# VH-VL binders against UPF0128 protein PH1314, part 24

Target 1, 225 residues: UPF0128 protein PH1314, of Pyrococcus horikoshii (o59052)
Amino acid sequence: MIKMLEGYYIIENPGVVPAERRFRMKDLKAWGYDLHLGTIEGERAYFISKTGERHEGETYIFKGKEYHVSRTQKEIPENARLLARIIIERGNPYLEVWLEEEDVKFPLTKEDPRIILKRIWEKEKLNQLLKHVRAVGLTTDFYKDNVFTQGIPLPYEEYPPKVRRVLREVKDIHRDLTGFGRFVFQYFGEVDKMHNYRLYWTLPTLHLFDIDIANEVDKVLGMLD
Below, E stands for the ipSAE of ESMFold2; O stands for the ipSAE of ESMFold2 at other seeds; V2 stands for 0.75 times the mean of E and O plus 0.25 times the DockQ between their complexes.

## First folded at step 9 (VH-VL; framework fv_lutikizumab)

Design e03 (from b06 with heavy chain P61A, light chain T34N; at its last look DockQ between E and O 0.69; V2 from the best seeds 0.00; counts 0 for: pae E 8.5 > 2)
Fold by ESMFold2, look of step 9:
Structure e03 (fold): chain C 225 residues (1-225), chain A 122 residues (1-122), chain B 107 residues (1-107)
Amino acid sequence: as target 1 above (225 residues)
Amino acid sequence: EVQLVESGGGVVQPGRSLRLSCSASGFTFSDYYMSWVRQAPGKGLEWVAYISGRGSTIYYADSVKGRFTISRDNSKNTLFLQMDSLRPEDTGVYFCARERGWDYGSEYFDLWGQGTPVTVSS
Amino acid sequence: DIQMTQSPSSLSASVGDRVTITCRASQSISNYLNWYQQTPGKAPKLLIYAASSLQSGVPSRFSGSGSGTDYTFTISSLQPEDIATYYCQQSYDIPWTFGQGTKLQIT
């Protein structure tokens, strides 16, 4: 199944795109939110606000309901899990986020994943992700075309060391971080200190909400620059 | 016997040229990246240049770029280093070395020749 | 270029001693680090690759460890035949660079 005559190198892990994922407080903060414990219409609840927008002891009205902040959380409570999933409703993707305290679920937000990803990537200066994202759904596609010279792609056995390191980093990301992924790569050589290459990378969107994974993907996308 | 044998070293004046050869035996030469590594008298090791198995990928150290040319003839199992515009600081023993360990993340020199001395002086 | 700083530049030790040589890279090299032994008048010989992997045929008294920028080479029990200069070398990025060497002598 190696396509020797096409000049492609493919790293593919055909696993399962996760249905839901646990996240950390650092991820929620990277998404731009504070987590609060308090009340909504007098009922005990966890809820979020934009970072710095609401403070402990504050009572406010949001979308016709009264919120009271009892405590702003510094960490996810030990008896709770921060969870999220990507769902498709009427053809549109949504990131649905909730806190599960023991077996009780507290909805936190339901938002277009593209809006939150852009916020993360801008805040964290993940410029490769911003520049090269092509599509966002259950999976996210990146496309980078850095070919400046007419030529045929090199065979894998002729890749220079730095290019081979990119391929290792991709394999490690698929194996250790995302499980599923598809990376399609062509390398045309280095001319005038510029690597000539083309890549297409498909990853589970849900994993890109983990800031450490997003950072690793951004680093790899820029390794040959 | 798996071996590398350098030849072509000698004593030359600054500004002259010298061509080093490295004969490989006992392995499939065209499957391996090859490098030149040099060692000035009483000094450490300095990588000079490398060339891929079919010769499509070539790199040089900045100290020799534009003056040295690495090449190979796979039909003769021979690696070459053409050294032009030689300087006194190019003086040293020149080793050819085979690169091993393509396993994604490690390149190392697992086979070395005995070295050929090059002296550049007036 | 990635600078490799090796320490110490020379050392003397007795047979049976534990010997430690360190190598520091000017940036993280992610375990792309090799160790070579060079006896006087000879070509270098590979001992350790990928920071900690022992080359075939190399005695088990030799070992390597480290990560990031800081790497260590150890001889657990020094033998008379270990008199040599030892070099670290990074294979993370072109140009490949070597440490300045550590000359080991036995007293």
Scores: ipSAE 0.012, ipTM 0.586, lowest interface PAE 8.5, mean pLDDT 89
Fold by ESMFold2 at other seeds, look of step 9:
Structure e03 (fold): chain C 225 residues (1-225), chain A 122 residues (1-122), chain B 107 residues (1-107)
Amino acid sequence: as target 1 above (225 residues)
Amino acid sequence: EVQLVESGGGVVQPGRSLRLSCSASGFTFSDYYMSWVRQAPGKGLEWVAYISGRGSTIYYADSVKGRFTISRDNSKNTLFLQMDSLRPEDTGVYFCARERGWDYGSEYFDLWGQGTPVTVSS
Amino acid sequence: DIQMTQSPSSLSASVGDRVTITCRASQSISNYLNWYQQTPGKAPKLLIYAASSLQSGVPSRFSGSGSGTDYTFTISSLQPEDIATYYCQQSYDIPWTFGQGTKLQIT
């Protein structure tokens, strides 16, 4: 879906934003957690702790309940799925994470997604995401202003090849990785070997917890630098 | 009816100038990016210069930068290449080529002229 | 600049043969690759764009494939009119660059 509006180039994929998403062990690790099998108040359960905080054989009290770690998992169990969703409660976003083994759900955490995303992006050195994020909710908004010249935005038919490559990468991300997105772009030309542009990019927050997708978005945000 | 026709080639001495023209017909000229591509005798193809449909975006190969000027007159459906300070290594056949991208996943030269020969020798 | 290396530089084949030409880019070009045919004394003609898309009016015996840095052009059954020099060309980034060409001859 491409739309021209007063010197803007708009790329929209009006696809479906899934209510929940399956994640891999590498994602949970990137979020900063270990997954454990053990007991909570004597009953078999899966639970998490911060990486390195709890060890096999350890028994501890957390929020008035007794936890025992039987095994720290290296992988998501084959009969289980790691799932997460973004919910809004009283105007605040939360990332809810759980493990589903057969028909049994084991809640793992419920945290502010902004805190977890910042931690991921700092650890992975995703500097474009850190610098240009503006809002985080069910969707995440990025804004980048790299305009240092005066003038009127060029029409899209006048965009140079490198700029067209960026727009194609955005289309591919929306189609292949996120299923949904809105990208609004203005291009003012190249002055002194510097591209002059503005962009706004709205993406599903849940997908940014996949570190491979986060890396691709960061790469594209920096392509014209 | 859709065609590109180059003209203005010839034999010139080093340091002289030539102006090539490319006349377009059968399509909306201003919708298309245009390039000059050259081919030295017995050699492969070399891209020379590029101009956007309205002329807002222009690029040159390093080998010609500062010496060649690409331009277009959309009211006359004509592409130009002003070649100054010509060198023997500029010798070759010069093609104008039409380029379109965006909806195809790649830019490519889908229409070529027959070429105009340029020889730079003393 | 993105260098394009074609192989082989020349090739002899008989009518009906399957012909394969390869093109390697010095970096990933994400399928921004085109194939051209140039018959002696003529301008180039576009055959394949976006690595694998057949240009309108081009016979279906011509095909392209590949990804990343490695691309292949194939003529499934060589015809007499296919005798030409073939060029690959990347359209990922300026300057646009061509392979050195593959001259196809008939035995």
Scores: ipSAE 0.175, ipTM 0.675, lowest interface PAE 5.4, mean pLDDT 90
ESMFold2 (binder alone), look of step 9: mean pLDDT 93; pTM 0.950

Design e04 (from b06 with heavy chain S56T, light chain N31K; at its last look DockQ between E and O 0.40; V2 from the best seeds 0.00; counts 0 for: pae E 11.5 > 2)
Fold by ESMFold2 at other seeds, look of step 9:
Structure e04 (fold): chain C 225 residues (1-225), chain A 122 residues (1-122), chain B 107 residues (1-107)
Amino acid sequence: as target 1 above (225 residues)
Amino acid sequence: EVQLVESGGGVVQPGRSLRLSCSASGFTFSDYYMSWVRQAPGKGLEWVAYISGRGTTIYYPDSVKGRFTISRDNSKNTLFLQMDSLRPEDTGVYFCARERGWDYGSEYFDLWGQGTPVTVSS
Amino acid sequence: DIQMTQSPSSLSASVGDRVTITCRASQSISKYLTWYQQTPGKAPKLLIYAASSLQSGVPSRFSGSGSGTDYTFTISSLQPEDIATYYCQQSYDIPWTFGQGTKLQIT
């Protein structure tokens, strides 16, 4: 959905934001974890550790419980799904991650999403996300202010081709990748090949844990640089 | 009838100037972005200038930047191309072209004039 | 600048043949690609925009496809009036650039 206010261009998609989302092994590795099959207190379980910290055949004590690693998984098992959701407890966001194997749920972690997102973005060199993030909760807000000359905001009918292309890419991300999003944009013109603009972009936090979506958002944030 | 008609082409010596005009009719001229596209004899097409409906957004390729100036007079439904410091490689037919739309990255040309020939030689 | 390379540079075919022309960009252009027809002595005419969308009034025998760097233009059944030079154009980034053209002739 596109709505216009004086001096602003707004792109919204009021799609359904899923309560939970399926992820791939690629995503779990980007988050900095290994997935293990083994035992916890002698019972068969899946669990995680930081990448490279625990090895096949290792037995260790963690938070008063005995863990044994039978196999470090290379992929998510075919009969299982890696799932996550964002929950808010006492005003604080948490990423809950679990593996569901044939309707049995194995909790993996519950962590501050800001810590994991920063780790992902640093590792993957997603510099636009790092530089412009302002808030993380159920949604994540980005703010970019690239206004360095005085000017009057252009009406959207006068946007140059490259700016119009950014707006299309945002609309496509909302429609095809995130289902929900809100993008608020002002454009003040181009001087010496430098675009003068301001933007606010709100996206569902859970989707930013998909490394391919994160990469697309980072790319679009940098398109006018 | 929706049409574009170019004029002002001719034969000039290198270093001289020409001013091309394009008259628009049959549509609301100020609603459309306009371009000039040229074609050297027996060669392909080359975009050379772009202007928004109000004239606030203007682009040129490096091959003509600083030498060519695109402008428009919306009260007269006319597009212009001022060509200064002309070179032999500027020789060709110059087309006036209308962009189909201004949203969604629609930088393609749905209406073209007949072209006006420009020859730069001594 | 994004270079657009068309193949072949020229092509001869018979009425009724399927004709295929390709256009390759020097980088991904995300379907910001347009096909034009230019008959001898005339201005170019828009056929296909956004890689695959047919302009109003253009016969359905014309089609386009592709993504990334590789794009294809097809005439499903060649007609005598299709004798022309065909050009692709990218609009992903300034400057807008065209392929060198493909001259289509009847045997």
Scores: ipSAE 0.006, ipTM 0.558, lowest interface PAE 9.5, mean pLDDT 88
Fold by ESMFold2, look of step 9:
Structure e04 (fold): chain C 225 residues (1-225), chain A 122 residues (1-122), chain B 107 residues (1-107)
Amino acid sequence: as target 1 above (225 residues)
Amino acid sequence: EVQLVESGGGVVQPGRSLRLSCSASGFTFSDYYMSWVRQAPGKGLEWVAYISGRGTTIYYPDSVKGRFTISRDNSKNTLFLQMDSLRPEDTGVYFCARERGWDYGSEYFDLWGQGTPVTVSS
Amino acid sequence: DIQMTQSPSSLSASVGDRVTITCRASQSISKYLTWYQQTPGKAPKLLIYAASSLQSGVPSRFSGSGSGTDYTFTISSLQPEDIATYYCQQSYDIPWTFGQGTKLQIT
């Protein structure tokens, strides 16, 4: 779904925003957590702590329950999946994260996705995401206004090669990484060696917790700087 | 029938000029980026000029910059290449080429003319 | 400028053979790579764009793959009409550049 509408170049990929998504250990670590196997009140469980906060053999009290760390995991267990979803409760978004070992679910955390995304983006130095995010819910909106000289929007047939490369990268992200996306773009030309453009980009929030996808989006947002 | 037809090639002496034309038919010419690509005898392909649909964006490689001028007249569906200060190394077949638009892989050429030969020799 | 190096420069094969041609870029070109076929006395013909996407009307025996700096073009079962010179082209940065070509002959 690519269309021009009076000075706008629009890339829409209709599809489903995934209800839940599998993640890797590298993602969990980017979110700022260690994964532990141990006990909670004497019962076998998986649980998380902040990176470096708890160690193998440690026993501690958290929210009135006794935790014992038997092993700090270096990898997601072979019979398990790290899963997450975005839930809206009373108008507020939450990231729910759990480990599913066979048919047993171990809740790991439920917190504001904006807190975790900010942590990821700061740690990974994803400055375009930090600067241009507007809203976070089931989808995340980015807005970038890089217009320094007022002008008339150019049609695609007048976009220079570097600008067209950005549009190809967006199409690739939608096709290969996110499935769903909406990208709205205006280009006003290059003045004083600066590209003058405006963009709005809507992507599934859950995918932005994948550090590789977040890196690609940040790279594309900065390609014309 | 969708086609490109080049003309204006010939034999000239070094230091002289030629003007190539490319006539487009069967598609909306002004919607497409156009290029000239040349091929020396027995050798490979070399891109030599690029122009946007309305002519506001133009590029040349260093080998021809300052000597060649690409232009277009959209009312006549015609692409031009003005070649000044010609050298023997400019000898070859000159193709006009249409860039595939709107899809992945813009900047690849899905329609080519038959080519017009240019020979620069003393 | 991005240099494109094809290998081999010349290749002989029999009808029915699997033919492989490689193209290496001097820097990553992120799959902005196109393959053309040029038969003697003709203009180039588009075969594959975006490294692996087959142009409409091109036989399925042609394929492309690769990423980064290394790209491969394959003919799964060579046919007599495939005698040609094959070129890769990058469209990552200006100037657009082509490989030097691979001349394919039938023994």
Scores: ipSAE 0.006, ipTM 0.547, lowest interface PAE 11.5, mean pLDDT 89
ESMFold2 (binder alone), look of step 9: mean pLDDT 93; pTM 0.944

Design e05 (from b06 with light chain I94R; at its last look DockQ between E and O 0.68; V2 from the best seeds 0.00; counts 0 for: pae O 9.7 > 2)
Fold by ESMFold2 at other seeds, look of step 9:
Structure e05 (fold): chain C 225 residues (1-225), chain A 122 residues (1-122), chain B 107 residues (1-107)
Amino acid sequence: as target 1 above (225 residues)
Amino acid sequence: EVQLVESGGGVVQPGRSLRLSCSASGFTFSDYYMSWVRQAPGKGLEWVAYISGRGSTIYYPDSVKGRFTISRDNSKNTLFLQMDSLRPEDTGVYFCARERGWDYGSEYFDLWGQGTPVTVSS
Amino acid sequence: DIQMTQSPSSLSASVGDRVTITCRASQSISNYLTWYQQTPGKAPKLLIYAASSLQSGVPSRFSGSGSGTDYTFTISSLQPEDIATYYCQQSYDRPWTFGQGTKLQIT
């Protein structure tokens, strides 16, 4: 949906933010984890550790329980799914991650999503996400104010081609990658080859844990720089 | 009748100036980006400038930047190209072209004038 | 600047032939590609935009395809009135640039 209201250009794909999402080993590695098969207190389990912290054959104690690493997985097992959801407890968001092997659920972690997102974005050099994140909950808000001129917003018909291309990329992200999104944009013109604009972008937090989606959002946020 | 008509071409010596005009009719001129595109004799097409409908967005390639000035008068449905410090390599036919400007998935020229010849020679 | 290279520079074909012209960009242009026809002494005429979309009023024998850096323009059955020079143009990034043109003649 596109609306032109009082100097704004709004790109919105309304809907329900998904309750849970399937992820790949690539994503888990970007979050900074290894996946292990082994035992917890002698019982077969999947569990995680920080990348490189634990090795095959290692036995260790974590939170009063004995862990043994039998294998460090290179891929998500073909009979399993890596799943995650965002939950809100006492006003604070948490990322819950688990592996589901057939009908058996193996909890992997429950962490503040802000900590994990910052880790991902620093490691992957996603500087636009780092600089412009405003809030993280069920959705994540970005705000960018790059206005250096005195003036009123231009109508869409006056947008230069590259600005119109950014808007198309946003629509494609909402349609093809996230399913939900709200992008609110004002454009004030180009002065000395610098675009003057303001934007708000709301995206589902869970999708930002997909490293390919995170990379695309960071790229689009920087397209006019 | 939808059309663009260029005028103001001619023969001029190097270093001199020339002002081209393009008269538009049959459509709402102020809604559209307009461009100038040139073609040297026996050669291909070269884009030389665009201007937005209200004139707030303008762009030139390096080959003409600082020498050419695109402008428009929406009250007269007229596009202009002021060409200063003309060089022999500026010789060619100059076309006025309408950009299809609000379809963010398409950036192309859907209406062209017949062109006005410009010759820069001693 | 994005350089556009057309092949061939010139060709001759008979009425009824299938004609193919290619256009290669120096970088990916994400289907921001347009094809024009220019008959001698006339202005260019828009044929195809967005790599594959046929402009209104253009005969269906004309078509376009391609992606990334490689684009193709096809005339499925050549007609006498198709004698012209054909140009591709990218609008991915400024400055807009054209291919050098392909001159089509009928045997």
Scores: ipSAE 0.006, ipTM 0.565, lowest interface PAE 9.7, mean pLDDT 89
Fold by ESMFold2, look of step 9:
Formats: sequence, C-alpha cells, structure tokens
Structure e05 (fold): chain C 225 residues (1-225), chain A 122 residues (1-122), chain B 107 residues (1-107)
Amino acid sequence: as target 1 above (225 residues)
Amino acid sequence: EVQLVESGGGVVQPGRSLRLSCSASGFTFSDYYMSWVRQAPGKGLEWVAYISGRGSTIYYPDSVKGRFTISRDNSKNTLFLQMDSLRPEDTGVYFCARERGWDYGSEYFDLWGQGTPVTVSS
Amino acid sequence: DIQMTQSPSSLSASVGDRVTITCRASQSISNYLTWYQQTPGKAPKLLIYAASSLQSGVPSRFSGSGSGTDYTFTISSLQPEDIATYYCQQSYDRPWTFGQGTKLQIT
C-alpha cells in the first residue's frame, strides 16, 4: 500500500510479521555455522558449531554435555527443514534456530539476533545495514538522514526518476520478499549533485537472516548515494 | 482533447538564441514531468532536458548543459526551452514530450507534440 | 552515459512477415526499456514500455522481450501501416538515451 501524508511518502505492506521461516544451508553458513549429525549424550541429534571449530570424528564437551560429530552436513537433509523464529523473553530478542526432521525438532541455537546480524553484515560488507540500523526486535528499524539543505519535502510528483525507482524497489521488497514492511520517506531535492532525503524503514527481523534479502535491502539503502 | 503544440522554431545564425514554447491542453499540466527531445535531419532522437511538474527538479545532458534552460509556467500551461549560444549541430526538430503519469512508472513519453523546426546556419 | 545500439539500421519485409529488431545496452538496464514508432513526418508514438508491456490501443501484433542488456521488438505479422522508424530508449539512468533507429520498409 502506498500513502502520501503531509510531506511523507509511505510504503506499507500491513501483513503479519511471520512467526517462523525456513532457511537454506547458505544462510546458516552466512550466520557462521556448520551443521553436524552425531550424538549428544549418546542420543542421535543434529547440532551446530561455529564454522571450522569442530570436525568429523571429534568428541567434545559443551555446556556440560558430551557431543560427538559423526558427519558434517554439506546440505540440509532432504527430509528436514532448517527453521528459525524471533522470540522476546524478558524484553530481549532471541533468534531460535532448529532443524525439523520428520516432525522431530532438534534445537540448534538461541542467540541474540543483533550479534548474528552484525557478524553477517560485517562479513558480507553490507555497510548500509551496519551504518543505519537503530533497533532490533521482532522488527528491525533503519534510519538514514542525508539532508544537507533547508526546505520543505517535495511531493512525489517532483521526485526525480531514480528516487521514484527506489520507492518501487521498496514496494517490491515488501510484496515479494518480506510480506511485511513500513518505509517512511521524505525527499528534499538534489543539491550539488547530492540527493537530500530522510528515511525510516521497518522490516521483519527474521527476513534479514536470509542473505539474499539482506543484500537487496542494503542495495536499496545505498541507491541514492 | 489531450495535446501538446510547439512553437518558436526558426532559422538563426550560430551564436544566437531562440526560445521555444509548448502549449499543453486537455490534462492537468502541473502533474507531469515535461521534456524536450530533438531530432537532427535524417538522424535519431536525442533527449535534451526535463523539468518536474512544479519545476523544482531539472536535468540536462552534457551536450546542452549551460546553453539551454528549460522552464514552465503552470498558470499558462506552457513549457519553454531557452536555447543560447546555438551551434549548427543544434539543428533539428524539437519535440515537447510528456512523461507518463506517476501511476504507471515514469521515465517514458506517452504524449508528444508535432515538433518545431530549428535551423542554425551561417 | 548508457549507449543503446539497435540492429539492423534498416530492413525491408513483406506484408505478413515476422519482423524482429534488437536493441543492446552498454550495461544492464533492468527492463527500463521503451519502444517507439515514428511514422515519416510525424512525432514518435509509444508502443511498448517496461520492455514487454503493450501500451493501450497498440495492436497485439507488436511485442517486446528481453532482459539485462539485450532486448527485442517483434511484429508478428507485418502490416502496410507499420512503415516507420522504430526506436528503443533506456530510462535506467540519466541522460535518457535512444537507439539510432531502425527504418522499416515494405517490399
């Protein structure tokens, strides 16, 4: 949905923030993990470790339990799904990740999403996300202020073509990739070959763990630079 | 009836100036980006300027930047092109063009005038 | 600036023939491509926008396709009234640029 309100251009998809989402092995790798099949206290399990930290055949103690790595997985098993959700406990967000194999759940990790997102964004050089993130919870907020001129925001009809294109890209991200989002935009004109704008962008945090979506958001945040 | 009508073309010596006008009718002129596009004799099309509906956003390609000035008077539904320091290579037919409205993704021209000829010759 | 190269520069075909014109951009333009028809002595007329979307009132024998740097314009069954010069235009980045044109004639 697109709205104009008192000097703002608002692009909103008012769908629900998804409770959980399926991810690919490439996402898990971008998060910095290997997936293993083996045993925990002698019981067959899937579990993760930081990339390169644990190897096939290794036995180790983690949080008071004995882990044995039988096989490091190259792909998500064909009869399984890698799933994650964001939960809030005592006011703090957590990323819960698990593997679901034939209706059996294997918990993999529960971590502060801010730590994992920062790791991903630094590794992948997603500098717009790093620079402009302001809050992370069930949703993630970005704020960018590139205003160097005095004046009143222009109406949409005055936006140059590239600025209108940014707005179409945002609409497409909300519709095709995230299913939910709110983008609040003000444009003040092009002065000294610099676009003058302010934006606030709210997206579902869970989708930012999909590396392809994170890349698209980073690209759009930088389109007017 | 939706239309654009150019005027002000003519024959002029190099180094002189001309001012083109484009009269719009049948639509809300101030809602639309307007452009000038030219066509040299026997040649293709070349975009030469645009201006936003209120005139706050303007752009020129390097070939005319500093010599041409696009402007508009929305109270008279009129688009202008002031052409200074004219050169023989500026010879051609000059079209006034309307950018498709915001509803359909801007950046292409859905309404054109008939064109006004400009000849720059010693 | 993004350069647009059309081919062929001219062609002749018979009524009923399938005609194809190509347009290549010097960089990817992400389907920000428009096709115009210009009848001799007249202004250009919009045919196709967004690479493949047909403008209202344009006959269905006209079509466009392509992506990235390579785009095609097709007339499925050439008609006598299609005698014109055809131009592609990119609107990916300023300045807007046109191909050099393809002059279509009927034998």
Scores: ipSAE 0.007, ipTM 0.562, lowest interface PAE 9.4, mean pLDDT 89
ESMFold2 (binder alone), look of step 9: mean pLDDT 91; pTM 0.934

